# Miniprotein binders against Ribose-phosphate pyrophosphokinase 1 (prs1): the designs that were tried, part 1

Every score and structure here is a prediction.

Target 1, 284 residues: Ribose-phosphate pyrophosphokinase 1 (prs1), of Archaeoglobus fulgidus (o29666)
Amino acid sequence: MVILVGGTNGLMALKVAKISGLPLCYSHVDRYPDGEKYFRFASNIDGEDVVIFNSMHPNPDEIIFETLLIAETAYSNGARSVTCVFPYFAYARSLDTVKGEALPIKTVVKVLKAAGVKKIITVDFHLQENVFGVEHVDLTGMEKLAEYCLEEFSDSFTVLAPDEKAAFWAEKFAAKANCDVVALRKIRIDAENVIIDDLRTGVEGDVVIVDDIVSTGGTVCQAARIAKRAGARRVFVACTHAILARDAMMRILESGIEDIVSTDTILSPVSHVSVADVIASALS
Positions, changes and structure headers below are counted from each chain's first letter, unless a header gives other numbers.
F, E and O are the ipSAE of ESMFold2-Fast, ESMFold2 and OpenDDE, as the mean of both directions, binder to target and target to binder. V2 is 0.75 times the mean of E and O plus 0.25 times the DockQ between their complexes.
[cut] stands for letters that were removed.
Atom coordinates printed by the task and the answers are left out, and those that the model quotes come from them; centres of patches stay.

## First folded at step 2 (miniprotein)

Design k4b (from k4 with W70F F73W)
Fold by ESMFold2-Fast, scan of step 2:
Structure k4b (fold): chain B 284 residues (1-284), chain A 110 residues (1-110)
Amino acid sequence: as target 1 above (284 residues)
Amino acid sequence: SPREQIDELARAVQELTDAIRELAEKGDPEKLLEAIIKLAEAVMRLFEEAYKLGNPELAEKAYELLEAIFELWEAILELAKKGSPEELRDAVQRLAEAIDRLAQEARELG
């Protein structure tokens, strides 16, 4: 009844298929010489409940359009329903806009719904609220990341959230690790200046910096500097989504951060933790 | 060791080559997807091992291989559409050459 389909960034579909025993549909995804997308199902999906896997990285616009194309093609070929799994969901930076600014998340949500997507599954969705207007299930990689850190990095540590928004994920991580959480506060003095509050009481032993997304690495490098000044012995990083540029990853490691781990929501050299079993459970 | 991880990566490329032949003959993409995931995991382990040894140059080259894997993914979609292995074999050959370069550097570093 349920059949999994992987798009261009849909390697997670294979991992979930192996764990769940659900069938995997083969698909042809290509581009014409002028850059237009081509898609075709190679397996029969008539009467099936289709689950499309496609993480929105590195080219979110391409992935979003491809997913819409797959969803509409599924319905035109007799699919009963379409669910989308976006392990990483792009365009979820903020709901705040200045006059004249686009709010891409609203556009993305609207077109997914218009394509007939009935359910969306994400992992550690950045906005911390349901904006989809369809059934939304947000899973978390934090517990799996905490298990990895306890086994591979340190037997005991303090969790550090680099800002107040990150405290949401840091608290989930720390609950599993059974440890203390400290959240740094970012203060904007002027449009050009941001100050991060100090760890005034100090810290002892190892520290794991936890965030949902690590992109440029600037925020975690700054948090690591503050932790070291406060007395941290070793500093590690754990995040759900490693949107690390090549140079950002090396910069992080060269900053005195001992190691970094992320989940396989985005494939990277540090994506050692799989959320495939968490996703498989949501489809059972 | 980085040498052992590079050897594992070479074996993963060989499995990918075998899976490409299988796809061209039988049209079953599952083995090809499995081979790509295994290759990506081998590269991630090489990156981790290189960093443990304090070798950022080897880690950077492992990251280059990960970029090559993404190119290979696109080539696989082309092979699947055309039923021809030529483009994918070219991509795999470039990947194998990159692995050979890493092996040379690992030998020089001891």
Scores: ipSAE 0.000, ipTM 0.191, lowest interface PAE 12.9, mean pLDDT 76

Design m2b (from m2 with F20W W23L)
Fold by ESMFold2-Fast, scan of step 2:
Structure m2b (fold): chain B 284 residues (1-284), chain A 92 residues (1-92)
Amino acid sequence: as target 1 above (284 residues)
Amino acid sequence: GKVTIEVRITGDDPEMALEWFLLALRAIIYQARKYGAEVEIRVTVDGKTVRIELEIEGLSPEEALELAKELIEIAKLIAERLGVKIEVEIER
């Protein structure tokens, strides 16, 4: 028996509960007049395996603290184990720092482990590595995104990865779509970034640019311009995590990208694909 | 204005010529961006031929002409040194 905490990420938890048949535990989350958080389980969790659902967007710091509070409260009330589902995991941008710079992923991992989190489930985790020091299961939205693109965007296309790291997700997408993958190489020359591609003869027809995260849109807009110049008729974007910061949506549409789709790991105007089925299967 | 520059490198080792050309471009790109230009570089490899496409927005006509002259001189030096054929096409 697994209890899902719906008070902090209710939509995802509700979808997973409905698909899996697992009971949903509601929480009472409030703030005192001074801004301090109040939390209480609405259900008896003594002896239960607790699953906490929290995507780390838009307020990763608040979501991280809330998750730690819930995990500690669960153990204080007799929970047997705590598993966290972070469909989107923030602070996973890089493992490299310069002197004096914080490495937030190391801090986040340390405090989650200290709070007694025994297992972490993510979707298309950016670092492509287990950094948690606890059991980690990384799921993927790529197959569901590929199905959506085949049904809604185009019957036939070439997949384009905007850089070599994105090739990891693009290959999973393309395997499901049964199509070719082209990866752009992005190198740094001093302070400048240069894209080197391995397009040998150009591209015809439709292209889907695949990445894990779309934030400002700069990377996918640059890839779209490259695809268009290579002969692409239409360009689409598929990503797992649609952060879509600032004017990203307008920038993407103005760049000649026909449409974009993402998963519900982050709720956005383009989050049409649900990963709830994928997560539910991991909890069975 | 907008300037597009295409460079074609053909020879037995066009990748070495590409590396030298990109190295020489660093100072030029830095200068262009420092004065508000946007620079995009695309490189395509097809057997013994390497294509480099530069798309530059925000330069004055005089700045664009100066940049074009520098790129042509760089291409000549690399071609002579490495024994490759380099062709430069400029569209303003």
Scores: ipSAE 0.000, ipTM 0.156, lowest interface PAE 20.3, mean pLDDT 79

## First folded at step 5 (miniprotein; from f5 with Y40W W42T)

Design f8
Amino acid sequence: GKVTIEVRITGDDPMKALLKFLEALREIIEQARKYGAEVWITVTVDGKTVEIELEIEGLSPEEALERAKELIERAKEIAERLGVKIEVEIER
ESMFold2 (binder alone), alone request of step 5: mean pLDDT 72; pTM 0.647

## First folded at step 8 (miniprotein)

Design p2L (from s3 with P2L)
Fold by ESMFold2-Fast, scan of step 8:
Structure p2L (fold): chain B 284 residues (1-284), chain A 110 residues (1-110)
Amino acid sequence: as target 1 above (284 residues)
Amino acid sequence: SLEDKIEELAQLIEKLVDRIEKLASKGDPRELLKEIYELAEAIWRLFEEALKLGNPDIAEEVIQLAEAILDLLEEIYNLARQGSPEKLRDKIKRLAELIQTLKDKLEQLS
């Protein structure tokens, strides 16, 4: 078994290799002046079970195409099998579409399977279910995030899920932290959305808002305002994937959130928690 | 190009040093945090480019140096959150030294 380092998050791939004892195969990844992708392996992979390590951020389209090139190149150079580790998996927003609308996850899954990918490993996959036509293992960063929050943010807190879907990750986090979890509810009436606050009866002490993805910061900032109105002393955020698009960090700081932590599935100034050991265990 | 990214990083370091001086007694700590965030993003971009060059003999040294830089950025971020710009100067100087070392290592890859 050998780990192939793709175009993103090579630091985590190195950590996984050191923990697991698996060899690393570095790659030369480039673009021609006209924008066409270039790829070449640095090591011999003949007869190996290959693990392609790549996170789908930033520029998921480029990373997906790169992964297809790596998989095909691995097989043409004698690889026995290809497993992909995508710590962050893009295009997993929804399975619901309207007439004429694209469903990108279906396309991404189809082309990965066509390229010979036999197994996919993810961390806190947004859809909370297997949508692949191949073996899928979804790991979680929630336990590691909970440990960090207990050590660095507060020794006692209530976990808040900003919506019902986030309750899935918030419950895993809270189980490790041995604390209460509260989920905010959102009701859509016609074209309008109404949020029902489960914190109407109040909250005491510190709160940690838990979600899988923080992109624009809107959802966690709204949850923070609700928590503060309910009586929270300090509000923190923990998430697996810190996309932090545009002015998200400034928005988060302005909302009265004390601090935020994420995992290294996407590298950011707040990616203080590593999931490398969790991934390494899955490759054993 | 890698050289262009190194030049961008150098410019961001200069801006961060200037921002700390201007924030010494009157500035908004959030402006400093914004500058630190932009610097961190440039460093990760540079690190990814270094790894893509595919030279295993130097790559591990570059990775270890990148880890040290990221750890230092975390310290700088925390100090900035506490509103202590004066205490950041020595850490910013250390950051500049590590980034110069990274630049030198990356040039060896070429």
Scores: ipSAE 0.088, ipTM 0.527, lowest interface PAE 6.5, mean pLDDT 79

Design p33F (from s3 with L33F)
Fold by ESMFold2-Fast, scan of step 8:
Structure p33F (fold): chain B 284 residues (1-284), chain A 110 residues (1-110)
Amino acid sequence: as target 1 above (284 residues)
Amino acid sequence: SPEDKIEELAQLIEKLVDRIEKLASKGDPRELFKEIYELAEAIWRLFEEALKLGNPDIAEEVIQLAEAILDLLEEIYNLARQGSPEKLRDKIKRLAELIQTLKDKLEQLS
């Protein structure tokens, strides 16, 4: 088994290799003058089980194509199997579509399988449904994030999920932190959305808002406003994937959120928690 | 050529170290981590170019230096977050020394 460092998040791949003791597979990735990708294995992979590491951010289309190219090239050069580790997996927004709308997750899964990918490992995969036609292992950063929050943010807090979907990750986080969980719920009434504020009974002390993805910051800022209104002293945010699009960090800090932490599935100014050991354990 | 790319990457790395030193002195760890990541990526690209020179023994040595530099970058970030400017200065000096060693090794390959 060898680990191939793909186009994104080489730091995590290096950490995983060091922790697992698995050898690195070296490659050359470049672009021709017209922008077309170039790829070559520098290591001999004949008879090897190849593990490809790529996070699907910031350019998911480019990373998907690169992964397909690497997988096809691996088999052409004698690889026994290809496993992909996508610490962040893009295009997993929803399985619900309106007429005429694309369902990109279906396309992505189909082409990965067609390229011979036998196993996919993710961290806090957004969809809770099994969508892969191959072996899928979903790991979690929630326990590591909970440990960080207890050490660095507050020794006692209430966990808040900003919506029903986030409750799945918030419950894992809270189980490790041994604290209370509250989930906010949204109900659509006619043309308007009504947020059920389960914090109507109030909250004492610190709050940590937990979600899998923070993109524009809108959802966590809304949850922070509700927590502050309910009496929270300090509000923090923990998430697995810090996309932090546009001015999300500024918006978050200006909303009264004290601080935010994420894992290194996406490298960002707040990616203080590494899930490399969690991934290394899945490869052993 | 690989030699030209190595020279370009060495210049980028020097610029990134200067930016890291400046950001560390400001006491804002959030911006510092972005520059640390960019430096780590540049060092990894440097390793890929070293492999093209076809010397596996030197490639092994470059890998060891890259790992040491990446470990030190993580330590620098943690110290910046803790607000320890004196300790930070010492670690940034060590980083500059390791990067110079890496540059010297890469020049020996060309």
Scores: ipSAE 0.011, ipTM 0.341, lowest interface PAE 9.6, mean pLDDT 79

Design p33M (from s3 with L33M)
Fold by ESMFold2-Fast, scan of step 8:
Structure p33M (fold): chain B 284 residues (1-284), chain A 110 residues (1-110)
Amino acid sequence: as target 1 above (284 residues)
Amino acid sequence: SPEDKIEELAQLIEKLVDRIEKLASKGDPRELMKEIYELAEAIWRLFEEALKLGNPDIAEEVIQLAEAILDLLEEIYNLARQGSPEKLRDKIKRLAELIQTLKDKLEQLS
């Protein structure tokens, strides 16, 4: 078994290799003058079970194509099997489409399978279901995030899920932290009117808002406002994947959120929690 | 080119080491951890670019140094979490020495 390092999160791949004791196969990845990719393995992989390590951020299309190229090249050079580790898996936000609209997750899944990928490992996969048609193992960063929040943010808090889907991750986080969970509910009346079930019984002390992905920050900022109106003293955010698109970090800090932490599935200024040991254990 | 990228990364690494040395004196562990992670990422990218030179001898030397530096960064991370300033200072000095060795080897190679 050998780990192949892709174009993103090389630091995490290195940590996973160190913890697991698995060898790293470095790759030469370049671009020709016209922008075409060049790829070559630096090590002999003949007869090996290959683990391709690549996170789908910030350039998911490029990373997906690179992963396909690596997988095909591995088999051409004698690899016995290909497993992919995608700590962050892009294009997994929704299965809902309207007529004429693309469903990118279906395309991504199809081409990974066609390239011979036999197993996929993810961390806090957004769809919460195996859509791949191959073996899928979804790991979680929630326990590590809970430990960090107890050590660094507050020794006592209530966990807040900003919507029903986030309750899945919030419950795992709260179980590790041994605290209460409150889930906000969105009731949609029409395209212009949305009612949100607020914290009617109030809340005392500190609150940690838990979600899998923070992109624009809109959802967590709204949840923070509700928590503060309900009586929260300090509000923090914990998430697995800190995309932090556009001015998200500025919005979060300006909304009165005290601090935010994420995992290193996506490297960012707030990715203080590593899931490398969780991933390493899954490869044993 | 890989040579140009190596030069850019070497300059970034030098700045990050300076920041780490200053932060180790002030004692905010979270800021120190952030800079250590940035340094590890820069070292990883430097390693990747060095491999693109296509010279097996350079690649082997860079791999050995990068592994030693990353091991030391993990020791520094753990010591910072434990609050051991005297031990941390010695390890940061050793880190600077290894990074200088890496830089010197890269510059000496044609």
Scores: ipSAE 0.011, ipTM 0.342, lowest interface PAE 9.5, mean pLDDT 78

Design p34E (from s3 with K34E)
Fold by ESMFold2-Fast, scan of step 8:
Structure p34E (fold): chain B 284 residues (1-284), chain A 110 residues (1-110)
Amino acid sequence: as target 1 above (284 residues)
Amino acid sequence: SPEDKIEELAQLIEKLVDRIEKLASKGDPRELLEEIYELAEAIWRLFEEALKLGNPDIAEEVIQLAEAILDLLEEIYNLARQGSPEKLRDKIKRLAELIQTLKDKLEQLS
């Protein structure tokens, strides 16, 4: 078994290699003057089970194409199998479409399968169901995030899920932290009016808002305002994937959120928790 | 090439550190936080490119240095949020020293 490093998550891939004892193969990725991609690896992988390590951030289209190129090149050079580790998996927003709308997840999984990918490993995959048509292992950063929050943020808190989908991750986090979970419900009256159910039971002490992805920060900021109104002393955020698009970091701070932590699936100023050991265990 | 990208990212990192030093002296927390975020992204991209060069001994040193820089960026972020000017200046000076060390290590890769 050999780890091949793609365009992203090289530091995590190295940590995984150190923990697992697996060989790490570096690759030469370049572009011709006209913009066409060039790829080469120098290691002998004949007969090897290959693990491609590549996260789908910041440029998911480029990363997806690069991963296809690496997988095809590995098989052309004698690889027995290809497993992909995507710590962050993009295009997992929804399984529902309206007429004329693309469903990108269907395209992405189809081309990965066509390239011979036999197994996909993810961390806190957004859709919470198997869409790949190949073996899928979804790992979680929630236990590591809970450990960090207990050590660094507060020794006692209530976990808040900003919506029902986030409750899945919030429950895993809370189980590790041995604390209560409250999930906010979103009630849509019409296309423009969305009401988030208030915390009728109130909230005491510190609160940690838990979600899988923080992108624009809108969802966690709204949850923070509700928690503060309900009596929360301090509000923190823990998430697996810190995309933090545009003004998200400033929005989060201005909403009364005291601090935020994420995992190293995406490197950011708040990516203090590593999931490398969780991934290494899945490769053993 | 990875070498070209490393050079481009090293130049960007130096520019971002200069901006952070300037903003820290003026105490603008909003722009400082954005610059810290961009610096962390640039450092991460730098290490991804450095790993592609295939020298495991230098890669190990670069990774340890990266982790030290990222830890320091977290400290700078927290101090900027708290408004501690004296400690912030000391940490930013240390950041500049680590970035110079990183630049020296990357030159050894060539």
Scores: ipSAE 0.012, ipTM 0.404, lowest interface PAE 8.4, mean pLDDT 80

Design p34L (from s3 with K34L)
Fold by ESMFold2-Fast, scan of step 8:
Order: sequence, then C-alpha cells, then structure tokens
Structure p34L (fold): chain B 284 residues (1-284), chain A 110 residues (1-110)
Amino acid sequence: as target 1 above (284 residues)
Amino acid sequence: SPEDKIEELAQLIEKLVDRIEKLASKGDPRELLLEIYELAEAIWRLFEEALKLGNPDIAEEVIQLAEAILDLLEEIYNLARQGSPEKLRDKIKRLAELIQTLKDKLEQLS
C-alpha cells in the first residue's frame, strides 16, 4: 500500500526504496518553455499511501511549490494519504513574531496542511519542536555521524558545540560516541559578540565540532580557532545539513579544520553519511 | 526540461574536467579544490535530472555510475589536500573516462 515518490531530490527516495523494498513511483518532472512546472506520475497511485521525498535545498520556494503540486496531484488520482519526507526543512530559522515581518514557517506549514499532507518526517529539524499541526516525526543523523567520526576521523575525541543551540545535537552525537561534550557560549556587547571560551582549562587530543547546519562556515571556523588555541591536536566537523554556501569549504579548510562530514539530506562532496536507513525504519 | 538540463550539465562537466587537468599541472591546490567541489555538485545535479526522466533503467544505471564517479572525486579531493599533484593525473584521466561513459549512456537513452 505504500509507494515512494521522488521530486527534485529523488535520490533519497531511490535509496530508501532499495533498503525498504517499498515500490518507487518514477515521475516525469519538467518545466514548460515559460518556466511553469510540469509533473506526471509514471505509475498508478490509485489507493496508495504516497510518501513524497524532497529536501528544501537549493531552491526552497520551488521545492515547496513542487511538493504541493505532487500532493494535490496524488489526491486527484486516488491516493489514500500523503506523507512528506523533508530531510532538510528550510524556513525554520525562528518562531519569533515581529510586527510587520513574515514568519515563513507558519505559511509553509499552513499550505502543506491545506494540500492534504497528513504526516511530515524531517531529519534534525532546526526548531527542535513540533510546529506542523499534523503528525511530525523528527529523525536524527547524529548517531550515524558519530559512528562515521569514530571509524574515519579519530578513535577518541571531545565534542564541541559552537554555540548554545548546537548543544542539542552535540549531546545526541556525544551520547552515541560515549565522549565528553563542551558548549561554547556567546554574549553580545554593543552589537559585537564575545565568545565565552569553556575550554579555558585546555583540551587534549582531537575535537569534533558538531552542529545541525553548516552554511557559510563562520561559526565552525570560529569554534575551530578556539579549540586549536586551547590545545586541540586535530579538529573535525560533523553536521547534518551541508549547505556550504559560497567559499565555505575553503574557509573551513583554511581555518585548520582537518576534515568535515555531513549526511545526504543535502548532497555535497562531504555527504558521506546516509540517513536512508533511518528514514526507511520510520516508514516500516 | 531534464533533457536540456542534462545537456547543460554535461557541457559544464566537460569544461570543469578540462579546468581541473590544467590546474593539476600548475600545482595550485586551492583553485583545484574549488573546481573539484563545483564538479561534484554538477555531477549530483546531473543524477537528479536523470531521475526526472521517469525511466527506471536510466535511474538504476546512473546511480551505479554516480557512486563510482563520486568515490573517485573523493580520492581526487584527498590527493589535492595532501599536495600530491602527480598522482592526480591518473585519477583525473579515470574520472574523464567515467564521465564520458555517463554522457554516452544518457545520450543513448534520451
């Protein structure tokens, strides 16, 4: 009864299909000459429970619209239910309400619900809480990332969270790796940030900086500098979502970071860890 | 269309492979790493566009070839980081061969 459907980020659906044995519906995804989206299911989905796979990167607006189009098309063609898997979920920057300012997460949630999405599955969702008003399952790549780091980077290390919010993911990673975790704190003085170095007593051996998202690399590069000054031998980075905007990769390497690993929630040269097994288990 | 995008990406990939060959001979590791990064992203985009054709035979063959190409890109990336430009020549030649195989496969099936 379950059929997997890939959109713009179809590779995850294919990987999950191979692991789970669930059928994959191939789809024709195109654009008309004027740029309008075209979509057609290549398989019969009548009576099926449809699972749509799309990470909201690199073009979240396009991917969100495509997902809505697929969901509505599924129901129009007899689908029993629609579940969406968004390994990376964009527009989850903040829940803070500011007068006159858009809160995009609420808009995205409302339109997904209006399109009949009954369940949403994410991986290391940035807001760390259910905001969807439908069933939400947040999976984690942290255990798989910890296994990779122990096997490929170092057999012993200290985990470093580059800021307070990252401590949430760093703790999950550290629990799997059975190692110590340290979280850096920031205070703001006259629009400048002062980082409180919790490595004041020093650190020995290797360090793995853990975060959910690496975009420009600024935060992890700053944390690497602090770790190196505290006595770290080698510094590595592990993150779930490797956005790696602009010159982030070169900035990371130039900061003295020895290597970085991420998951396949966003495809990149460093996405060596797959969360397909984790997602497949959630669909069983 | 996916077919048009595949053609655009194939042309970009060809340009990037040529650029990487030239940079490897010059021994500039920073520029080389950036081109390897761009090549890896172009290859990932090529695989995703191939899946949009809705053809399961293409999807299966493309992902198998993709895994081989991406493993080789990781080897090239690591060699560039280690400052081993002489060893890069053999790996870049192998990469060009795999990319040509991918292009031939996509042309025959499109």
Scores: ipSAE 0.165, ipTM 0.563, lowest interface PAE 5.7, mean pLDDT 82

Design p34M (from s3 with K34M)
Fold by ESMFold2-Fast, scan of step 8:
Structure p34M (fold): chain B 284 residues (1-284), chain A 110 residues (1-110)
Amino acid sequence: as target 1 above (284 residues)
Amino acid sequence: SPEDKIEELAQLIEKLVDRIEKLASKGDPRELLMEIYELAEAIWRLFEEALKLGNPDIAEEVIQLAEAILDLLEEIYNLARQGSPEKLRDKIKRLAELIQTLKDKLEQLS
């Protein structure tokens, strides 16, 4: 078994290799002047079970193509099997489509399977179900995030899920933190207008808002305002995947959120929690 | 190429450090936080490009420097949020020194 360092989040791949004791195969990844990708293994992988490590952010289309290229190159050079670790898996927004609409997740899983990928490992996969048609192991960063929040943010808090889907991750977080969970309900007025239900029973003390993904910050900022109005003293945010579009951090701070933490599945200024040991355990 | 991107990112990082030093002098934590965010992203991009060189000797040094730089960025971020500009200048100077060490090591290896 050998870990291949892909074009994205190579630092976490190195941590995983160190913890697991698995050898690393570095790769020369480049582009020709016309933009075509160049790839070459720096080490011999003949006869190896290959683990391709690549997170699908910031440029998921490029990362997906790179992964396919690496997998095919591995088999051409004598690899016995290919497993992919995608700490963040893009294109997992929904399984529901309207007529004429693309379902990108279906395309992505089809091409990964066609490239000979036998197993996929993810962290806090958004769809919460196996869609790959191959072996899928979904890990979680929630326990590590809960430990960080207890140590660094507050020794006692209530967990708030900004919507029903987020309750899945919030419950895992709260189980580790040994605290209560409250889930907000989204009330749909029409196709374009949604409001979040208010917390009528109130909240005391500190609150940690938990979600899998923070992108624009809109959802967590709205939840923070509701929590503050309901009586929360301090509000924090914990998430697995901190996409954090440029202005998201400013919006989060403006909403009265005191701090935010995420895992290193996506590298960001707030990625203080590593899931490298969780991933390493899945490979041993 | 990774070498070209490393050069481009090194120039961007130097420009961002200069902006951060200027903003720290003004004592404006909100504007400062945005520049710290951009700097952290540029540093992560630099590390990713360095790893694409396929050089095993870079890996161990990059991990050690990355941990030191990220710990320092966390301290800088927290000080900026607290509005402590006096302490911030010392930390920014140390960050610039670590970044220079990283640049020197990458240049030796390429």
Scores: ipSAE 0.100, ipTM 0.538, lowest interface PAE 6.0, mean pLDDT 80

Design p37F (from s3 with Y37F)
Fold by ESMFold2-Fast, scan of step 8:
Structure p37F (fold): chain B 284 residues (1-284), chain A 110 residues (1-110)
Amino acid sequence: as target 1 above (284 residues)
Amino acid sequence: SPEDKIEELAQLIEKLVDRIEKLASKGDPRELLKEIFELAEAIWRLFEEALKLGNPDIAEEVIQLAEAILDLLEEIYNLARQGSPEKLRDKIKRLAELIQTLKDKLEQLS
């Protein structure tokens, strides 16, 4: 078994290799002047089980194509199997479509399987179910995030899920932190308007808003304002995947959120929690 | 080539560090946090491109410097968030030194 560092999150792949004791497979990854991908193994992988390590951020289309190229090249050079580790998996927003709309997750799954990917490992996969048609292991950063929040943010808090889907993540986090969970109900009126239900029962002390992904920050900012109005003293955010689109961090801080922490599935100034040990354990 | 991208990213990082130093003097926390996020992204891209060279010595250098740079970026983020721009100068200077060390090593080993 060898770990191949792909085009993104190579630092996590290096940490995983060090923790697991698995050898690194070196490779040359480039583009020709006209934009075409170039890839070559620098290590002999004949007879090896190859683990391709790539997070699908910020350029998911590029990373997907690169992963397919690497997988096919591995088999052409004698690899026994290909496993992919995608700490962040893009295109998993929804399984529901309207007439005429693409379902990108179906396309991504189809091409990964066609390239011979036998196993996929993810961290806090958004859809919360196996859609791959191959072996899928979904790990979680929630326990590590809970430990960080207890150590660095507050020794006692209430966990707030900004919507019903986030309750899945929030429950795992709260179980580790041994605290209460409150889930807000999100009502979508149209594409641009979302209403979050009020916390009529009130909250006291510190609150940690937990979600798997923070992208624009809109949902967590709305949840923070609701928590503050309900009586929260301080509000923090914990998430697995810190997409944090350009102005999201400033919006978050302006909403009265004290601080935010995420895992290193996506590297950012707030990615203080590493899931490298969790991933390494899944490869043993 | 990865060598060309490394050079491009190193130049971008130098410009971002200079902009952060200038903004730290002005005391604008919003602009500082924005530039720190862009700097962190550029640094991670630099590490990823360095690893694409397929050179074990470069990989070791990246590993050695990554933890120090990570810790320093966290300190810079916290100081910017606290509105302590004067304290940022020393940390930004140290970050520039670590990045220069990485650039020198990449040139030597490539």
Scores: ipSAE 0.287, ipTM 0.662, lowest interface PAE 4.7, mean pLDDT 83

